VH-VL binders against p56860. Designs and how they scored, part 23

Target 1, 255 residues: p56860
Amino acid sequence: MMTAEVRTPEQGGGPLTTEPRAPRSAPGHADASAPAFGPETDPRDIIRWALAAHPDLLMPSAFNLNGVVLLDLAAQAGYRGEVVFVDTGYHFPETLATRDRLESRYPELTFVTLNAGASPDDGQTPPDLYASDPDACCAARKVDPLQRYLKEQGPSALLNARSRDQASTRADIPFVEEGGARRRVNPLAHWTREQLEAYAAEHDLPVNPLYFDGFLSIGCWPCTRAVKPGEDARAGRWAGKGKTECGLWQGENKL

## First folded at step 4 (VH-VL)

Design c41 (framework fv_barzolvolimab)
Fold by ESMFold2-Fast, scan of step 4:
Structure c41 (fold): chain C 255 residues (1-255), chain A 118 residues (1-118), chain B 107 residues (1-107)
Amino acid sequence: as target 1 above (255 residues)
Amino acid sequence: QVQLVQSGAEVKKPGASVKLSCKASGYTFTYYYINWVRQAPGKGLEWIARINPSGGSTYYNEKFKGRATLTADKSTSTAYMQLSSLRSEDTAVYFCARDRWYYYFDYWGQGTTVTVSS
Amino acid sequence: DIVMTQSPSSLSASVGDRVTITCKASQGISNYVAWYQQKPGKAPKALIYAASSLQSGVPDRFTGSGSGTDFTLTISSLQPEDFADYFCQQYNSYPYTFGGGTKVEIK
């Protein structure tokens, strides 16, 4: 059984609670048609539509630049659902610090951290599983805990922070994806990296400090490096491993 | 024990540059950021910039961009700040201080006095 | 930039007095506030972090409170070694900013 650390809405700096998760009831209404969104649609309008169509909406986040920007826009649009983070045991300490800052900044939201089990000491030395079988490690520590939680909670849709500007594999993502167990909404699909950076700066959002060190796509530290000029933003993920996407976005593991 | 030991006092003429050092000991140098903060005589504290010693990346307060340059030498566990085009208003005590992301400045150097006079 | 407004700028007190210093942020910073003590000729010393957590080795007469925009440092029973300057700092957003300081002077 996976355990979760949960911070419920209260004045900033409230305590974390750790507990097993209970299953949700099936959603009452999940098939509302999406309107036509365009290249100039305000992401907040997409989020407001998603909330109206899917009151049980959840937001998984890795707290990278896109995730932080989406969280702020979602809070402005009236999102009060769960923000779900998977602690794989391999996150940079900077990523966990960014999560803590966001939890304090958005006390009106419920933050859920899913723990995959024992974590390595401060993230400086990776456990053997990642070195020997990176795909199995990703499944066990990220994909499986999240999929189990989503099965237990049963949301009819997810808010995702994906944008077309992040990678060639994401160049054509739609605002609303159908199929599988649930709808996926990408309010930032049409935003550029420059727009995300400008928004974060203007609103003093807590951005992962590794972003200033050239980590344009931040994941687990054993598979993340700074990108070179001209490289895809996700080129620093899975360097030498032949991957650009975590199993989170593939087949039956797709969010 | 954690210590940050800074270089000695400097006296410079207007227009000169100064380079200050901050030598870390008692911890893994690359695990923590080094920040630089100054304090003019009888005034408050002003944050200048920070460096991540592991990658050498820096973040500067806009007020000091173009004049301050931060570097770090991992082999000697020493951080440096160079401040160019010195003015009398740069007369201050300059501190280095350690942090870790959303962390407060838990350890500080003793300070280096920089006096800019004709 | 987040502006930290600290008050009072100075106060006079006697040993044994209860002293309170306040700090207001121009925008919400949750609990990302630290308090530092500085004695003449010395570097600042951390007293409180995360608005209310006591730094290891600091006497428990120092307490911090507050969240969001309003923060307070309290010294419950002032000692001779507590006559110093005190500064608040936000570490929620770059650039990091400090309050203007409070000088605690002997009566």
Scores: ipSAE 0.005, ipTM 0.426, lowest interface PAE 13.4, mean pLDDT 78

Design c42 (framework fv_barzolvolimab)
Fold by ESMFold2-Fast, scan of step 4:
Structure c42 (fold): chain C 255 residues (1-255), chain A 119 residues (1-119), chain B 107 residues (1-107)
Amino acid sequence: as target 1 above (255 residues)
Amino acid sequence: QVQLVQSGAEVKKPGASVKLSCKASGYTFTYYYINWVRQAPGKGLEWIARINPSGGSTYYNEKFKGRATLTADKSTSTAYMQLSSLRSEDTAVYFCARDRWYYYGMDVWGQGTTVTVSS
Amino acid sequence: DIVMTQSPSSLSASVGDRVTITCKASQGISNYVAWYQQKPGKAPKALIYAASSLQSGVPDRFTGSGSGTDFTLTISSLQPEDFADYFCQQYNSYPYTFGGGTKVEIK
């Protein structure tokens, strides 16, 4: 069963508390009159608009480079909502260490970890679902837990760290995406990997160390490899399995 | 193959400044922080400061803030530490060491540079 | 600043002995502890990171354990090349701090 572990600002960096999350009372209202955002728009201005339009805004994050940069910009823009991470049980230790460092750096934010199940032992072969059916593995350990949490919480919008240069499938994402269950806001849609790297370096942000070993998009260890020069940043995700996007961004499972 | 090679021994008078170098090879210089650590004769290790060579961002131990200055030259893959207003208690071996952010410790160290401060 | 207290400050051992060194943090540091070996006139050599992870090329007779405030480095069967100084280090919070060191010397 899925449980949530929460670190809140009031705890002052104390131990994580595990408890069921109560559903949010009411979703925020949507403002259909989004401003005309463009290539020169400061992401913080997009985030401030999103907060004003959607006081119930949530930020899912896998703590990849984009997620870390978005988190810092969101904190600067006044975001004080939940940062939601799905612990699939298959994360690299480096990913969990990056989460811990972010929780220490942003004591003003609430970090929620959704636990999708037991992790495989270091030397043991994990359950073969990732090998035999990577789509089912993704659904069971990431998509389903997050979708359930979002249905229970009922946010009217999500703040996402997607950028257009991450993958060909993301090349045309808008700053504000309508339709589906809720609005999606992509403040970093127009930023390049080089801009994200420069920002993270200049602000000494805790970037997952595997990023510098060629893991340009870091997911679960059974489904992630380092990319080769010239490959799409997400080419290492589900390598050899004909998949580059988790079900969160596809069809009826689109957030 | 991965190496950090430091500059040679220095002898300075009290009140002088010293600038030490640490040249990296065998890896992508901008992907790792460079730390500076000193060890006085017969004493333990003391952390001075850390630099991110990519953006030049630094963090200093408050004890050395204002006296130590870290820089990095990406074109030569070389990190520098300047220590000013030298005193006899700054006599030590100074090490540079790379680390990979928040998970790994300092996995590769320079050989050390001896700095002697005497009249 | 986080204070790292190592014990013992020195110990005498024979080849083949099991050696245990402890390190105590003045506050919780999760698992952000590294262990280093230093021989006279040489730079420190990394042994362990993240409290229990072995650095590449380090013999598996070296084991790290612990979390929170109490950490241990164990050498299961001491070899002649293991006589050295050993240091723990926390990298949870700035400034990074080292333990006072443990000298492992021949009995």
Scores: ipSAE 0.008, ipTM 0.518, lowest interface PAE 9.3, mean pLDDT 80

Design c43 (framework fv_barzolvolimab)
Fold by ESMFold2-Fast, scan of step 4:
Structure c43 (fold): chain C 255 residues (1-255), chain A 118 residues (1-118), chain B 107 residues (1-107)
Amino acid sequence: as target 1 above (255 residues)
Amino acid sequence: QVQLVQSGAEVKKPGASVKLSCKASGYTFTYYYINWVRQAPGKGLEWIARINPSGGSTYYNEKFKGRATLTADKSTSTAYMQLSSLRSEDTAVYFCARDRWYYSFDYWGQGTTVTVSS
Amino acid sequence: DIVMTQSPSSLSASVGDRVTITCKASQGISNYVAWYQQKPGKAPKALIYAASSLQSGVPDRFTGSGSGTDFTLTISSLQPEDFADYFCQQYNSYPYTFGGGTKVEIK
């Protein structure tokens, strides 16, 4: 079974609570409409609005460039909620190292790692499920553990690091998405890859080193390759399989 | 191949400043951080500071804050460290080293000897 | 600052010997430890990163191990070119800090 590992800051010298997050009453929901955000809007203002409207926000992250930039901006905007990472058992060592550095850099945030269980292979050969059914593998090791955790915690909204610049499937994402079980907030929707790179460099953010070796979008090692010049950032994902999303944003699996 | 080539030896008087260079070749300069480390004669290694050549962001060891200044010139793939208000205890070999993050300091310059005579 | 305590400060060994050098961090640093070899008059050379990963081009007689606070560099069968100074380094937190070094000398 999936196990949650939590790094929680101490609060006021009292004992830390281990109780699951209860569904929250929403005294402010009547005034929780999104303002008109535009290309000039500071992502921190979007995050501050989201925190005011949804104090129970959670942030899922795979710690790619976008996720790292969002963490820094969210911390500056006063986010002190959970950063939720799914350890699928198939991450590159560089991805896990990036996660560890982020945990050390943002001690004010609570990092939750959901363990999908031990990898069934030796790390040298693509696993059978990834090779024969990438959607089923993604569901079992990433989507299902995350959805179970989100059902248990019951957040009314999620902070997501998606930007329109990442892929054609993301070109029209709004800053605030409605529908499904909860709102999704995309503070970086309008930022370009160049802006994200400049921000990360200027603020000395831990970026996955594979990014500089041409892995512009980093997922599990069986399904990720370096992109060629002129390719979309996500072109290295699911190479040869006609797929650019893991299923996290598709149909019933959409968060 | 990857190389970091540092400037030549310097002899300075107490109170002076020195500016050292580290010229990178064989890789994309802006993709990696440059660190500066020193070693006094017969002593261990001491980390001074780090620069990201892409955006110019720096992080300094508190011991050197206010005295060390890191810069980088993308057009020449060269990193610089200026150290001011030199003292005799600043006599050391100064190294630049490339940081691959997960890989730590994978390539080092040959070192620049700085002698501060009182 | 994280203090890296390296031991021993020096050791004498013969070709073919198994050499073990230890490094202890004053607080948890996960696996963010690198090991370097330095010969007189030269810059340090990277041997190990991420506590246990061998740097490209380094002989496999060099092995790193450990996590958290206790780390070890082992040379399984010492060769003539291995007589040098060795340093550990943590790169988990700023400022980056190094161990005091271990001099491996001919017995």
Scores: ipSAE 0.007, ipTM 0.432, lowest interface PAE 13.0, mean pLDDT 78

Design c44 (framework fv_barzolvolimab)
Fold by ESMFold2-Fast, scan of step 4:
Structure c44 (fold): chain C 255 residues (1-255), chain A 118 residues (1-118), chain B 107 residues (1-107)
Amino acid sequence: as target 1 above (255 residues)
Amino acid sequence: QVQLVQSGAEVKKPGASVKLSCKASGYTFTYYYINWVRQAPGKGLEWIARINPSGGSTYYNEKFKGRATLTADKSTSTAYMQLSSLRSEDTAVYFCARDRWYYGMDVWGQGTTVTVSS
Amino acid sequence: DIVMTQSPSSLSASVGDRVTITCKASQDISNYVAWYQQKPGKAPKALIYRASSLQSGVPDRFTGSGSGTDFTLTISSLQPEDFADYFCQQYNSYPYTFGGGTKVEIK
């Protein structure tokens, strides 16, 4: 059975209500329309809008460069929701160390780690699944646990760290994406890898050290290799399969 | 301003060891590899080794493997190269240079002269 | 090891001349070539990365080109401050290797 580890910051204060003034503009439901965002929009403004429209916003993260940058921008914008990480059992030690550094740096955020299972192999999962069927491996260890958690928690929107320059399949992602049971917000859609690297360096953010050894997109160790110079950032994922996306961002997996 | 500042000149006898330092400033030290390159008097450049300061992972030119040891201290943003069993042909200027995979070595230290003589 | 053969070993030229330096790799290195300038008593200065990309702050009279095994550094209009040694370097495979250098002397 999946277990969750939760690290919560202390929350204080409450709303001030002293007079019959107009209520804060907070639609609080999935049909709220997004304003016009463009190439000069500060990601923090997109995040602030998302928080006002969706106070129950959650942020799934694998703690890659994009995720670390988004986390810092979200904290600055007032995000105090959950940062949800799926421990697949196949992460590099460097990824787990990066998560630990982020939990220490952002005590104001709630970090939730979903464990695919605390027990040794139960004999049910074939040992060659990651080699013979990377899609099934990803679904069982990452997509399914995350989808179950999201169904249980029921957020009206997710805050995602996707950017258009990560892969050809992401080239046209919008800042706000409709569909399924929840909205997706991509505050970094318009940022380049160079902008993300510069921001992380300027703010001394804890970046996964594997990033600098050519792992520009970091996933589970059986499904990730260092990219060759000149390859697409996600070329190291599912090497040889011609695939760059996990099912979480496609079709009914967006539930 | 991004800088790499190296330790001062060294004079050593054959068989001794030398430890050189390279102090980084003006950037996030753990975001770039540090390379060590030497240049004998009047000769070209020769690559010795590279370290990732974040995890400490290293790669060595086989010519120097077993004699060169790279380390990095994140708390002081300083990289080190120790070269042991020194020979007269190790007389050279030793440079440190940062790189980041795709971009080549974009910033270099000023160099440290090492003279090996009896 | 990948051998980088650089030519010529030296040349002399006048201010305003076009100067061309070549590097040949012993095997395919794609475009993982950098070019460096070194003045007497100084550390190398990065000029070009990925065969043709100009480093920040480098004058646009410096141009890199080539792919595979044959690479060229061109200075379109030589200036007095361009008196220096020039080195190519491959970073496709370990160990990283440098060309033998080209000395550019101003007439």
Scores: ipSAE 0.007, ipTM 0.399, lowest interface PAE 15.7, mean pLDDT 77

Design c45 (framework fv_barzolvolimab)
Fold by ESMFold2-Fast, scan of step 4:
Structure c45 (fold): chain C 255 residues (1-255), chain A 118 residues (1-118), chain B 107 residues (1-107)
Amino acid sequence: as target 1 above (255 residues)
Amino acid sequence: QVQLVQSGAEVKKPGASVKLSCKASGYTFTYYYINWVRQAPGKGLEWIARINPSGGSTYYNEKFKGRATLTADKSTSTAYMQLSSLRSEDTAVYFCARDRWYYGMDVWGQGTTVTVSS
Amino acid sequence: DIVMTQSPSSLSASVGDRVTITCKASQGISNYVAWYQQKPGKAPKALIYWASSLQSGVPDRFTGSGSGTDFTLTISSLQPEDFADYFCQQYNSYPYTFGGGTKVEIK
């Protein structure tokens, strides 16, 4: 069985193990229409719309640059929902340290860490699949735990930190995606890497230190490398495997 | 290609012990748990215990704790279950089955019949 | 222990029929349910995992659904090879437990 760890300041700020909550109720049958958003729209306005349309909104995050910037903008816009992180067992120590700094900086938010494949009863982590089967590793340690949690919680929409500037596969993402199990909102779709870096610097946000060593998209350490000049930001993910997107954004596994 | 092959049928007297084997092939043995499940003649399935071959950690159904012992040998890719203090009620087909967390028990051995009679 | 109550215990059906088997957990188990098919003298064969995910090689006429406490296995158009026993199983918590089984017999 998978466990969920809740990290909040009122509970001491450290990881706390809890059972996943009963599914929260979705908004009523009448769905709020997405307004027209454009290249000059403030991401906070997109987030405010999303909160009004979807009070049960959740924010999955891997705490990359985009995720850190989105979290700050969301907090400013009044987001007080869960920030959901999947602990695959293979994160860089720098990623976990960045999470800890974010929990300290945003005491008004609830941080939930999902542990992949570990049963409280057996104490064993899933076997190491990253070298032999990176797709199965991604499914078992990231996709499946997150999909399971989202089905249990039942949010009608997700806040995602994706931007069009990250990879060719993301070049055309809309601000609001329909289809799949739930609506996905991309408030940063129109922001460039330079805008994200400037915002983070101006607001003294805790950015993963590996970002400045060329890890523009940070995943599990066995599957992540620094990108070269001219490569897409996600070129370092699953290096040598021809993969740039996790199963969360592909075909029947789309959230 | 992926398969679990179990040892042959056993006939035991009450009070005896039996040790069953389950040999894995076609996959990395340490990447999957091995479960043991039994089925009495004409009845349903009953879960006994599970082992992680990688570390040797086990979890037992309380009903079998103290009588069942699971082990695994990584060098031969073989899992074992020993069941002691046998009773006539232990007469059953015993299955081993691999699992990988979310995916359930996807590959099963053919079963070993254990008959306990005087 | 989580009790899995499976119904019906048996049913008679004809080729082409839609068959529905239900499984109820005594407490919430999220999506941690698998379904297995067993033919006489054979080991169980995995059909469904995580309540609704189809195992590799299993025909798409088999569908799993449900979450929490109520789960269903549906065979949309029964074929001759589908006459068998079917079992649900929870793997949410130890000990893992199975439903009592459903025998699908020919009319």
Scores: ipSAE 0.000, ipTM 0.392, lowest interface PAE 17.3, mean pLDDT 77

Design c46 (framework fv_barzolvolimab)
Fold by ESMFold2-Fast, scan of step 4:
Structure c46 (fold): chain C 255 residues (1-255), chain A 118 residues (1-118), chain B 107 residues (1-107)
Amino acid sequence: as target 1 above (255 residues)
Amino acid sequence: QVQLVQSGAEVKKPGASVKLSCKASGYTFTYYYINWVRQAPGKGLEWIARINPSGGSTYYNEKFKGRATLTADKSTSTAYMQLSSLRSEDTAVYFCARDRWYYGMDVWGQGTTVTVSS
Amino acid sequence: DIVMTQSPSSLSASVGDRVTITCKASQDISNYVAWYQQKPGKAPKALIYAASRLQSGVPDRFTGSGSGTDFTLTISSLQPEDFADYFCQQYNSYPYTFGGGTKVEIK
């Protein structure tokens, strides 16, 4: 069973609500075609297009550097949909603190925290699952709760913070991605790490402090280490496990 | 200031039940589990059970399952543990402690002494 | 159930000494270990979580280390207020279990 903590615009900076939201209405008919976006396209223009094509757009976020930058750009572009975070029970305290700062900074947005699987609501799931079976842990604590929520809400598209320079598996992601259960929009596909860092600094965005301690890619703490000079940004994720993705973007588990 | 304040000492006869309280203040009650841990005189710590105050979901140590019952009242930010069919070996100090798993049990109540004797 | 074997059961030390307490789990628990200090008549006080992370307000002379099955709490320069009982606890698997405790006594 899923438990959601929701902060709505009507609450301002007030207390979170802790309940599932009503299912969304089915989206109206929309043309599946996307305009040709290029390397000089402003991410805000991609977001504005996505909002017009998909009024039911949702934004999953792990509140990493990309996610924080996308959130700010989306708010500027008029996004007022949900920002959906999965509390896996394994996040660094710095990640949860970053979420709290973002909720305070963007009172106009609705933040949803999903507490499912090995979350605080699930005393039955062994805490050792991540170490013994990281794929099962990823599915139970992140993928499954998010997919269940998305099936309940039924958005026609997702706004994602992926960029091409994050990992070799992401090198060719398009701005608008088909396949799977719904359309995915990647407004930051063409942005570099340097552009993301510069933007966050210029706009004084709340960035996870662990980035400044040598963690170039931040995930659940059991499988995240600081990156050595010259390593891929995601080299710190799933160290020794032989993977760079949790399965969220693969096969039948593709969002 | 974050605090957990527990109810006062109890003296019970074998076969009776006892209900202990743990009142939280200084934080959002529904964001943390409440654990119950006991310590017999001169002995170590033993974990009994925990509750999520948000939904009321509980997990019990099998040793106490069927005798311990955890509840929580969100309106008063108070957690309760009822222990039934008391035995002399249940004589102990009972602590409540909050956790959010990753951070361990970071705040503890002062303890409630329960004495079971005939 | 996971058994946590703590050693030594007791030790005598002087102010300024380096104190080392060990805790061994009966199976791999990754780094899901917390350490607590308990003084006579008082509730336990949290010192360390996730094997090596210092709790807020705890002096930096306390350090935790280890992963898998072997864990250590070190007090680099023992102070008068550090004479107490110390317990490790695993929170990798239910039921949560504690070590038997280590009494740190004045020499």
Scores: ipSAE 0.000, ipTM 0.408, lowest interface PAE 16.0, mean pLDDT 77

Design c47 (framework fv_barzolvolimab)
Fold by ESMFold2-Fast, scan of step 4:
Structure c47 (fold): chain C 255 residues (1-255), chain A 118 residues (1-118), chain B 107 residues (1-107)
Amino acid sequence: as target 1 above (255 residues)
Amino acid sequence: QVQLVQSGAEVKKPGASVKLSCKASGYTFTYYYINWVRQAPGKGLEWIARINPSGGSTYYNEKFKGRATLTADKSTSTAYMQLSSLRSEDTAVYFCARDRWYYGMDVWGQGTTVTVSS
Amino acid sequence: DIVMTQSPSSLSASVGDRVTITCKASQGISNYVAWYQQKPGKAPKALIYAASYLQSGVPDRFTGSGSGTDFTLTISSLQPEDFADYFCQQYNSYPYTFGGGTKVEIK
């Protein structure tokens, strides 16, 4: 069963398990018009606008390069909301280590880890579900826990770390996406991988070490491989499955 | 192969400054941080500071902040530490060591002995 | 600062013995602990990272365990080349801090 783990700045270290919070009331700003953002716009300005329009804003993160950069920019812009991570039970140890380092570096933020119902000893590949139905596995361990939490919390918008150069399927994402249950804000839509890498290096951000081993897009270890020169950054995910996106961003399951 | 080679021994008077070097070879210099760690004779290890050679960003132990200055030269794959206002208690072997956070400090320089005496 | 309390400060052992060294953090540090071996006149050598992972080229008689605040380095069958000083180090938070060291001496 899914369990929410909420950390306050005073907790430190590993995640603490707690009851999910009651749903938040909408602030009444969900219909605020988005300004015109362009290729020169500082992501911090987009984040500041999002916070003003949506004080109940939440930031889901997988703590990949984009997620780490967004977190730093959001903290600088005054974001003090929840950073929501889904522990699927199949993350690389390096990904969980990166999460823990970020929690220590940003004590002003509240980190929430959603567990997919794995037991304390459950960290092994479930070949039955991954082999027979990778989409069902993704939904059960990542999409469903996050959607349930979002329904319970009721945020009017999400702050996402997606950028246009991550994959062909992301090439045309706007800064602000309308429709569905809530707004989605993409402050890094216009940033390139080179800009993200330069920013992370300059600010000594904790980058998942697998990134330096050729894992440009890091997912669950059963379906992730190093990318080759010239491949799409997400080519290493779901290798051989013909898939470049988790169900979070596809069809009826998109956020 | 992968190695860090440090500059030779230094003897300084109290109040002087010293600048130590750490030359990297056998790997991509900008992919790893460089730490500086010291060890007084017969004592344990004390972490001074860390630099990211790619961007030049630094993190200092507050005990050394204002006295230690870390720099890195990407063109020569060399990291430097300058320590100013030397005191007798700064007498130690100074090590450089590379790290990539999660993997710990996996490669260390041979050390530079710094003696501060009047 | 996170204080790393290492024990014992020294121990005497014979070849073939099982040696256990412990390290206690003053606050939770998850698994961000490394262990290093140092021989006289030499730089430290990395043994373990992330509490339990062996560095390349390190014999499997060395094992690390623990999480949170309590960590252990075990040498299952002590060899002549293992007589040395051993240090734990946390890298969860700045400043990075080391334990006081354990000297493993011949009985």
Scores: ipSAE 0.006, ipTM 0.438, lowest interface PAE 13.8, mean pLDDT 78

